# Designs tried in a protein design chat: VHH binders against Galectin-12 (LGALS12). Part 4

Target 1, 336 residues: Galectin-12 (LGALS12), of Homo sapiens (Human) (q96dt0)
Amino acid sequence: MSQPSGGRAPGTRIYSWSCPTVMSPGEKLDPIPDSFILQPPVFHPVVPYVTTIFGGLHAGKMVMLQGVVPLDAHRFQVDFQCGCSLCPRPDIAFHFNPRFHTTKPHVICNTLHGGRWQREARWPHLALRRGSSFLILFLFGNEEVKVSVNGQHFLHFRYRLPLSHVDTLGIFGDILVEAVGFLNINPFVEGSREYPAGHPFLLMSPRLEVPCSHALPQGLSPGQVIIVRGLVLQEPKHFTVSLRDQAAHAPVTLRASFADRTLAWISRWGQKKLISAPFLFYPQRFFEVLLLFQEGGLKLALNGQGLGATSMNQQALEQLRELRISGSVQLYCVHS
Below, E stands for the ipSAE of ESMFold2; O stands for the ipSAE of OpenDDE; V2 stands for 0.75 times the mean of E and O plus 0.25 times the DockQ between their complexes.

## First folded at step 1 (VHH)

Design f11 (framework vhh_6fv0_2)
Fold by ESMFold2-Fast, scan of step 1:
Structure f11 (fold): chain B 336 residues (1-336), chain A 126 residues (1-126)
Amino acid sequence: as target 1 above (336 residues)
Amino acid sequence: QVQLQESGGGLVQPGGSLRLSCAASGFTFSNYEMYWVRQAPEKGLEWVSTISSSGSTIYYKDSVKGRFTVSRDNAKNTLYLQMNSLKPEDAAQYYCAAPDWLSEYTYSDSGHFDYRGQGTQVTVSS
């Protein structure tokens, strides 16, 4: 069923409580597993909104909602579901339900299993206010989800259903959604840096021009992670991520070649060493490159998956001054 | 003021049938999806069935599929549940529920119904 075009006005309400089929981005591309694709953000979805979570939920996955609570809001809900079947109704592993219309405003959290609601978990105070904008983060851990609102921890909920069965997000009720983001966690347990503060959707000015230069004024230290997020262009040829010293020598470069579908480490002198891994970059698909710096070298991850490593002396890491990105990509986020 | 009034419950033998009705008032019934939910003694509220505003989209709990049929008459503001081949496990208080005014398009909040009737008791015994 289609998303309703009507608002919350009386008489314009159209019931569409189905789970529509969500088309994969880039229908003309070769099929690839969703777990290899960084899921694109959704801007200004019409509520009710139901979508697939690429690769499903796993420990370290994060979902973000940016929006506004309407002045006359009574309630809304965010559901993390085990499928989006129209018949039978899906199980809901985590139901997050702020209520503003009750005598004491509160949040209900619960699980729906086999058509049966379990014991309610109730939080007596709302961190959300009618008429105000918000940023809600759902961080999925091993045993519980943690919810933060506007940068502050709000609540947590221990799973009653396996997290691995969750593959669907539903948003319903009195909420204006500005953006929905899906973020893969750093797959390197030894990485010490969190994902960048704030939300990338407010920085949608496409002013990360390519080629992009990102300064590293004190070089790189072991445990530091560089994060690069972007979109591969429609007719890609290549793209490179280079670490450069103050003389603009590039002791290490990661190169993606779309013509031969290869990833390679390139030395300062242009010597190429192929990375023995699947080519996880695709035309018109989002990507996330993580470079974890450790004593003795750096490790590469793409879209939450560790792919390879290359050796570098620790003193060479301290001499790096610039991260440079060039080629057939649009950049949204570069952080170190 | 939203009001829902269930009727049609009673005592029935295993394998028997009952037809439940729900009379709705205080809102534009034809504009909203409706639900049947049930609660067995000392158990939580359990979703049974959903029907769209037009009646064209219908869902059932797996254990009642093929035995229960939900329907509605928008001209009479009435919701129905035809229950056939009743089992002891179906014994419960059955409630007609309307969506919260704020969650007009959702099927996912069947355990948090604020607009629910008084219920009608269904007992299955010999």
Scores: ipSAE 0.000, ipTM 0.170, lowest interface PAE 14.7, mean pLDDT 73

Design h01 (framework vhh_8h5u_2)
Fold by ESMFold2-Fast, scan of step 1:
Structure h01 (fold): chain B 336 residues (1-336), chain A 126 residues (1-126)
Amino acid sequence: as target 1 above (336 residues)
Amino acid sequence: EVQVVESGGGLVQPGGSLRLSCAASGFTFSDSDYAMGWYRQAPGNQHERVAIITSGGSTNYPDSVKGRFTISRDNAKNTGYLQMNSLKSEDTAVYYCAADLYWGSEDYTPYEYDYWGQGTQVTVSS
């Protein structure tokens, strides 16, 4: 068992870095325990990426971002937003913006309020490097967010907007994202009840079986959302998301055909209704399918883009018992 | 998709005037979530900042053009402008429009803008 040199060894050079205060990207790390995870992680999203923070931000919540800075990166940003409205532009409570292609690489933090950028806060050196993997932890406190990079405290930023109004995370620019995690405990500060301070953790991409069957024991209710996330395989043929009732009939199926680059709704009897929308599935790329259930209908969004709707009555929703996903995909997340 | 396209360049005599236009698509000026700058490059020289307008509407100019050039925008046309007066032979360059949708800084280098146009030639010669 190797231990940090806190020793009584004369003639041995003492290295202060031997204290386990940080994680090293690319080092073998323990997976984050399920009890630390507040909502399903996002794996390998395509940037720009915008996602909902379940229950919004509050003091004690943490966001973990794992990825790589590209060799040719100019800049990227991570925005903690008050909604995702287009008109007007949403307020941004915390804008975190590393810049690499400047005379002095640095990070800008700011707030966007009522369409106006406030006074910027500038940190004169950059904790991130082009070509290197990273782990960034955003720890949201009562009066400020604290940002750590690779287990080292980097900066802090005092809120200028109420934290409770933040419900959206946006990631933009020159960044390769491996994982986004939403945590209810900081694994690197003062330890947990089960783990000592500085214990190393990593979000790991799961691989769910395909075809995947996900139970809906009480059916679906208006306002409920289905989330399906994964990667398209190298030589894809088709991909389906099917909602099935207790008799195993499929009253609605979403089908993607890669040969035709088309999306369609398939009825119980096999009738096809094409969706007039861009085909946002690409070989070996991340996808996210959202199905939102409203009174009188089912709405589809793909990779953050709303694409269309189909009719479905409330009684039919209550009779659903299974969500089935099949075809040319690797799955990371199925949520209802 | 965000794009910017310059126009209005040409040949003008010393002391003359030109107005350059920068047509934007994929975002709107009325949203106040962009910043725009004009940069120029003469053959054999590096890029030089000419004018900047922030999302808040503040403007900045280097001493070489201060008092002669004015940057502005027309929200209805989604177009930015550079009015150039009292032109000198030293103003001869390709002029580029640059834009950034997420503006967090008031001090911009050329490489801090996300979107650049293809440029428009301005020649000041008798």
Scores: ipSAE 0.000, ipTM 0.241, lowest interface PAE 13.4, mean pLDDT 75

Design h02 (framework vhh_8h5u_2)
Fold by ESMFold2-Fast, scan of step 1:
Structure h02 (fold): chain B 336 residues (1-336), chain A 125 residues (1-125)
Amino acid sequence: as target 1 above (336 residues)
Amino acid sequence: EVQVVESGGGLVQPGGSLRLSCAASGFTFDYSSYAMGWYRQAPGNQHERVAIIYSGGDTNYPDSVKGRFTISRDNAKNTGYLQMNSLKSEDTAVYYCATEFGSYDLSEPYYFDYWGQGTQVTVSS
């Protein structure tokens, strides 16, 4: 492999992807019903990982995190954030921070408000250990979040910032993430017996054909977001997301070139405009592309990071009819 | 703007002691919630972590300095410290203070958000 020129920014650590074993022969896993799924799950993301929570958090929503604590893990964090800014750091309504590098492993919870950490809240570990798989459930209530680990209630944390301002999930540190699920409802009924420890939920991986054609029967409106999630293939060449009008012309195309490690906007006439941004696609790793449409154009975000904007001065958003995705990817979801 | 400045380095004989200071500006060590570490680099080598104090006050040291070095911080003075005892010739290096604003894995030097310019420590007779 080639050694890139220049330095790497802090927080861009790349972890080796692997397929961990999660159960013994004969054990059963209970699938989560489709009706409980708020938005498509994320599989095997590269940590650090930042993703958008569409519609934001509100009471009744739940986030599920399945993974493995590495044998040499020091600490990891799960942050429920108000935005994805890198500098300055966003407010963090709920910071969940397990620590394994101390005599008695524990979890710190906190809030970052206006660039200042508040008073720490501390809990002992109940079920998180180095080398072990886990299932963590974050249930967001009206006044507090409740956290369960491996089917057992672990802690609760009262909000210090409005839950309605949270729209971003960040995962950082020494953790191997298998799946992140977003749920409309808690599958554990309050006052009822929760799932027994050792019987975690399993999320199925949806698969879409590539090339993918996704209809836009009413076109697009200002404020609308297109979401594309998938996995980059082992030997990627290129990846495109094209918007097509009623005449099948492609007025806007986003193209990723893996040989050049570049992103570009391509016009209907083939004119290429390079995007001055990091190339955040990695072979065999999860990706999330967001396209936010506005009056005069659109904005791009990749893996929760805003990467720029382009003009659509001559376009009428309502005239767009098709989103086409092609290239060296496996697709999990397309939403419009 | 956020920055850190190291001080306290110098020339000392083997077996001696030095106390390094790391002054932060544009950024406050609130509630002991921010992590701060000390790293050193001798010519021809990569950075080596010598001490870290995590946001909760927990500390960690590599075996090469464990029992000889002590990291601490004073949030009221917005200053971190490294007390170095029983110094050896092998401790000769430029010492850097690194701190974070936020929550990344801090066991590796590349995850610190802010680095100082360094202070030279020379252990020689």
Scores: ipSAE 0.000, ipTM 0.222, lowest interface PAE 14.8, mean pLDDT 72

Design h03 (framework vhh_8h5u_2)
Fold by ESMFold2-Fast, scan of step 1:
Structure h03 (fold): chain B 336 residues (1-336), chain A 126 residues (1-126)
Amino acid sequence: as target 1 above (336 residues)
Amino acid sequence: EVQVVESGGGLVQPGGSLRLSCAASGFTFSTDSYDMGWYRQAPGNQHERVAIISSGGSTNYPDSVKGRFTISRDNAKNTGYLQMNSLKSEDTAVYYCARGDTIEYSSGWYLDFDYWGQGTQVTVSS
């Protein structure tokens, strides 16, 4: 009998826990159960932050945002977007925009369609305060998103664009983000299952060893995604993500050089092919590398932006046995 | 501020042994997760890889020294070592310690180094 996995991408790693976020003094926070996680959490991203929502949004998905509002914050926004294009600006199905630098602090919700903002929805009760930590939950239903702040229902917003067109999360403005989680509210479809109501959840930052070796016992196939997330060290030099076969050949290596500010694909014979893209690794900053395996090739995305591609045949993918990450980084997450 | 300083070189007879040390300052092995390697240059020749050790302790050697040389590191002392046994006249060279990140090729491990020391002379002769 098949068992629902909660929509979490398969992974064998057990994370060590660190850096808890407290919403208020003396409040107890529980770790999120692994079965609730749809894709690996994001820890300590630098704003502005844009990332892919794997499989897009649909009813039953939940996005969790943990962080702190800076003492001098004017405003921030969380955008659920239809793509990540820079020009023209993407459609935004749900724009969540707290404003602190006003006579009466409030939240604006809206939709951006075809480059035009629609009718504003204003919410006068602002549960967020400057200088305070928060937990925001975005629960996506069939007709509307429901937003809770610090364990309490705050607002709801009826969709004006199809939810199925949303595949991107953007965070901008005056906010310190500690964690972003992507969760399934009902990972088991059979029977009646409920998640604890009113109990605050906590995502904690893991730390993996570097160099990191991650096994690929059956190799890779088209449609798979490798996720590597971490933090660049203060004085970085180089960072590599290497795919090895059983003979210890490395047919594909992604290399970042901080001195040169270049990204390159390195072949099994050491030939370098530069990637023509902005260098989106920065000292003491979060990074997310996605390796997207498809028919006839491998695509790279870095911090939500698609950057370059390289060719790989099906036989080469099936022969891969190890993913190895090394260099000037702390690692939070490695998934295949 | 960042320094890698080699020591332990000298004159030794064929079949003898030497232990080279590589003292690091301005960075730490345990905190910064750097890989290390030893390279050598004989008079008139190009630099040759001798040994690489990863931050996790895995090692790699070319066939010319495999079984005779052993690379190690002591992260608590912030020091790397090269134990050289059964020395031959062809091992005569200046030996350099390097810090960097390992690049994995089908022909073995190579260190993409960002810093080298000044070297220590090893002379094998009777």
Scores: ipSAE 0.000, ipTM 0.114, lowest interface PAE 22.9, mean pLDDT 75

Design h04 (framework vhh_8h5u_2; at its last look DockQ between E and O 0.09; V2 from the best seeds 0.00; counts 0 for: pae E 17.7 > 2, unsure alone 60.9 < 65, placed apart)
Fold by ESMFold2-Fast, scan of step 1:
Structure h04 (fold): chain B 336 residues (1-336), chain A 125 residues (1-125)
Amino acid sequence: as target 1 above (336 residues)
Amino acid sequence: EVQVVESGGGLVQPGGSLRLSCAASGSTFSEYSYAMGWYRQAPGNQHERVAIITTGGSTNYPDSVKGRFTISRDNAKNTGYLQMNSLKSEDTAVYYCAAVYTESYTGDSVTFDYWGQGTQVTVSS
């Protein structure tokens, strides 16, 4: 169990195709290119766990780790590696190592280059606690990775090895992993150096029930992002994401119609505003929806592409109480 | 919680030998993930490193003890040892065992988290 098994799995390299596309009204799209297929999330992996990062790391890539720190935990580590070789040991561009066993819990970060550890970087504060659930986000920028824990920025680490050489994720030590997620790009920020704050969401099941109701007790704040990841069913009809207020009115709904291959914003009164964008939902394909609340607007990204926005004022955001997801999908991740 | 406990200290004449033991314990302790080391402190001096042994078995010694001291470990017992031969009066000090759960275990990059209470070594006639 202490042996990583990464060297037994073939590596896969997939290049990101995150460019805006324009299509004529009524134009019919063919199946999604393989480069748009998101890497599926992993649920309840056995630690030690080693996996390939599809397409490798690049600026804008995000890795999400949900789990629990055991009550008797001493330490765990998350390693972003250059390959899966077992002998010699692969280079590790970013080693993230929380330590709970001391009176002042801390994090050690480091790089392994050519079989030799470099100088340790020590971070004296730790937002992780024994016995508690967590959501860790690793946001890979151009010059550094930024790490947030439970929606709060925690640390950053400047790369000592090229980010483009990293294609493997390893998780080791005293940790219970509930989910590992991969986001191909942050479409709202060039270089994706910072990730908007969100509230932690613990994924306890491999699939969420549909329709899914997710509470927003404090409403939504500017800079907050909603993430919805799932799989389109074999014979899909429609898919909706609705934001509802305390009176159960839906001031905004995103609707995908598979028969028409259209995306639309739907108002409280049922008025449709078509989104002029490619229809990136297909039967039996993975999808990722991001909704960013900023500057009096709600911005949409789908599978790494920014697709448009609709208006919402600050007061309306504070009145929201529920995120509801329904339709012809299996859900793996809902985060707000 | 990891604990380290030293034993084997005592009074010895110049030219004599002592073997120190360092027992590490804890329900989640992994001997293969721990680097171990020995430090000493004479009155009025700062701690100085005497020996380290990495999880892979590599050892390091300062010139003052190289050839006279040997660090080893028994992974089945989670125990480290320091064999001290040809002892000199300058070796008189309190000897501390240290351990750390880390993969960063090459040379001066090692920082130890767990420290024992120390064991007195006195070299005199």
Scores: ipSAE 0.000, ipTM 0.286, lowest interface PAE 10.8, mean pLDDT 74
Fold by OpenDDE, look of step 2:
Structure h04 (fold): chain B 336 residues (1-336), chain A 125 residues (1-125)
Amino acid sequence: as target 1 above (336 residues)
Amino acid sequence: EVQVVESGGGLVQPGGSLRLSCAASGSTFSEYSYAMGWYRQAPGNQHERVAIITTGGSTNYPDSVKGRFTISRDNAKNTGYLQMNSLKSEDTAVYYCAAVYTESYTGDSVTFDYWGQGTQVTVSS
């Protein structure tokens, strides 16, 4: 009478990706203010996926979820949790739960507090489709989270728990996750009720090979934003973002020098203007560069923080024909 | 996630009556949110829908239970009910409460989003 060997349910390995800050033991890294730290994106995580949100959630934070809904998907959920405890179950400040196994797909949102679900909020017009890719943006405001799907507003959910208590992201159910990103809202978009355009991360895309060149056939106009997101390589030498005109002159270049840990604007003639900001381009650090074109020049934001502007005349902006990114970085996104 | 819990099952004699209750967490049985159904599964059989009630209060029953079973809901209590009268041995099964968002309801082919753990009903002399 052979006792059937109780198949141990495969233990949900909670992969806590502790970002190994492989600080080489000897380099005293200058303390970077928390406001300048970006959590690197995660690519193709296995679901269920649970991760710590660095610094927790606050107003102005954006979480980007790229993925595919499987053809046979019943449901999946994205949980913004207060901790990662398995027992007791952590509070869930925001539960986002698409349902596909009904005649009309819909989303349920809720809060779990003290082990009890609160009143459900429901949205019947789900834009997600089985077999289709999606980009979901979670935009955390002061009072509510806004969710966009594929660039369109989908829902808003007023906080029922303090946002400051949220420090964990959980993804569960029938979902193929391509990427999870932790970003800040664009600091140049003051007061706009409009959803920022979601720009997906690309992993190992030929389009993002460095040096990377993007054509600007019409030049740049006021209000346009260039977005560069990437990871500094382990042994960085330099990193540059250059705008070039028709004659292949670079009237403006943003240059990070790793040797002296300086960031500067470089003019066409090689004049350097140092940017007064913490140096953020350390090995294996994730970064976002935003350049806003305005009348009279370019505004710079790094990792969601505005760092001032450099002057550039409008004629020079209109004559631009190329964005070129070079140096010791791996790119995840370039938008122009 | 919505929790649905059935109660009221038990042993009853043929010809007897039982009233099952289905308690849902939150506002799942509100007039604006959900249709509710009762299913049963006898050993070796598939799930059989024995009752459904829409948000509008429309009810549907299979011929097997029509005239004997009555589904109802109390939206204020977030509770559904199945009154079972004139019970037969053939009614012996695990009974499940299920709920679906009303906008996903398209008649008899509806799939429910939420299911309870079930309650045993046994009709025996």
Scores: ipSAE 0.008, ipTM 0.317, lowest interface PAE 9.3, mean pLDDT 85
Fold by ESMFold2, look of step 2:
Structure h04 (fold): chain B 336 residues (1-336), chain A 125 residues (1-125)
Amino acid sequence: as target 1 above (336 residues)
Amino acid sequence: EVQVVESGGGLVQPGGSLRLSCAASGSTFSEYSYAMGWYRQAPGNQHERVAIITTGGSTNYPDSVKGRFTISRDNAKNTGYLQMNSLKSEDTAVYYCAAVYTESYTGDSVTFDYWGQGTQVTVSS
């Protein structure tokens, strides 16, 4: 079920999923569970930037911040807030505040409750540097948020306010933001003591123009992952992610068909195996496809949910040479 | 660009009073809560914290000035003040204003980001 959304400025709460803009008359959409709905990335927002986090925060949610620290930066902050009111000032469950203009660069983390800052948590080492690009990942767990910078764990902060009250992201200060991403947790991070690196979003890159081809010069080995993030076009027909060998055969293809709303594995001989899942590909809606390669086959996660697997032996994986993405999508990220 | 500028220093007799001002300028101070502090350094001594006012408005003072000095701020003017009463010869020092966004504190563990150049206070008969 889709609800109309207004033309709201950043910083207002959005309670609805986007209504598909191109639907055949009388076509009914499948219900979309809240756990499958992804918020689209925002590119080059103007700082200060305040926006609603679709569905609020919960354990398992991730937020990615991609950008550059200006050469003469003093400080910036990222605030995970309980609302966006101006008076009274909203509670801030997690305030993340790198400081550069000092002899000892550091990060301050804190909570604002009832208009009062609580005890500072100081982190005396700073992985961010003036003039450098960064990719920051905020990983929200049950009792704490973990922060990674450029793929390496940086700090953690135990919650002092309920995470479930957080519905607003604010970004302020001396920071150049390239993209903000809202991600479900990676289902492949079981038991890890390191945070996974995020992967950059690219706006209108020629490398990502559909049909999109990426070389796999050494094929695929168990443990590798392919990530595809994009937006479904206005009048979609089909969308495929194909893995092709040196002879240009496609031993495995993931196909989304909009006419019958099916998601399927398609073998090299054209055999179709349906994937039992809600159909999550709708006009003008953001999606994320992850393919994890393991001994004996590959696993699919869609919008952060593990949905299925298909068999493929390791010899076949190692013979793959090309990832090809085609159909009715616009791409923001392809990683292989 | 963020600036912190002190003013109001000068010569006073023992038992006299002075009021120091600390003007914090820049768009970041108008956008954020901030904490402010005063520090001093006499010749031959290390920097001494004199007063802190947190983002929430709580104040803290060392015993050497408690009851005689009062820190305050005017959020509308983005200016902090140090009212110094009952001045003693040991209060002679260069006084520095410091400011930082987005933290509250009641102790000596705070790191300030912005520092003034200092203003001389001399207490002599």
Scores: ipSAE 0.000, ipTM 0.140, lowest interface PAE 17.7, mean pLDDT 77
ESMFold2 (binder alone), look of step 2: mean pLDDT 75; pTM 0.767

Design h05 (framework vhh_8h5u_2)
Fold by ESMFold2-Fast, scan of step 1:
Structure h05 (fold): chain B 336 residues (1-336), chain A 125 residues (1-125)
Amino acid sequence: as target 1 above (336 residues)
Amino acid sequence: EVQVVESGGGLVQPGGSLRLSCAASGFTFSGESNYMGWYRQAPGNQHERVAIIYTSGSTNYPDSVKGRFTISRDNAKNTGYLQMNSLKSEDTAVYYCAKDWPSYEYDSLGYMDVWGQGTQVTVSS
């Protein structure tokens, strides 16, 4: 019959904090150093979503969020946290909170320190819209995080807590998440230049077919970067990344041999040159291959580690037409 | 149970003064532990912040009330206050006390940590 009511304002929406069991960075699982293991992307997580950032945040790390804003969305938040405790609530070094329930959408940024919210930073002109897909990129620098939305720089936020204390990502509220990616910065760029400001990237799908053929209709130019991200299969044999010209000749191929744990450059004629570097591909582990093209050659990085360069002699970059990826891998992203 | 209860509202003539009180239960107003603020809503208007006090003891006020309103806390009584001087007819509103200044600036119902039921202030002849 009667339903008693309290003395509080009605309609309070409260976001619950959750801390699912996640792998600890310090957990003893195998002899591979944590710094060599990139975190796998997450596809279609259920919100609220809380996860460990493997190795924590550091300058040069990037987090990518791809998703859709529901038609009836009021707000959502992305929190970069110092742990996942429920009581007391964790410190939040960077709180990113888009709002849609107002006549003019905006973003609130803030820090939670010792259970206390600091002063809000308000950012207008949000490019996110109800019903639309988005890509948000968080680039963590030395003094501040930079946020881009759909390939456009949107805001920056100066840290009020040490970045090194952040080890947890939380996503809450009215959002459909398609993918969360954890990426390293371009290791070939000196500190004077931001990366990848000129080369946005996407997690294109949960999987691409292997062998994968990626077209280069205008070839390549000096300064261009190719990014390949994927997962090594359980019982890998070999993995190749090959550049091909219009005649299907392969002037340069990167080959990983899992039996020998060796990396090699293979020339057009099959000549093999071993790469003197650690073998940074591991069964069932995520990988990132980055190729930076320059006049006369290219530079290689694996999992954020610069592994050296190879000459392409007089091979014209503009004559290349195809990037081909094959072998014992599942692919998530190819970007040129 | 975590809650706040406002009191001290009433009818006052223009140029008069009122002091509002905010009694906390289930938590403490201390310089080390909680932000608190005062907000108001006039008929036909959205809520607006009129005062906030941070953990450091720093305070902030909008231009409409700066120099006339003063926010304070008494940790021994676990009570917050809003001293309102030189009241104007446009100060007529329901005044609310809120616990912890959220990263969410209040522009709609229900995203604040703890809100009271409010106390009516009417400035009129």
Scores: ipSAE 0.000, ipTM 0.125, lowest interface PAE 14.6, mean pLDDT 73

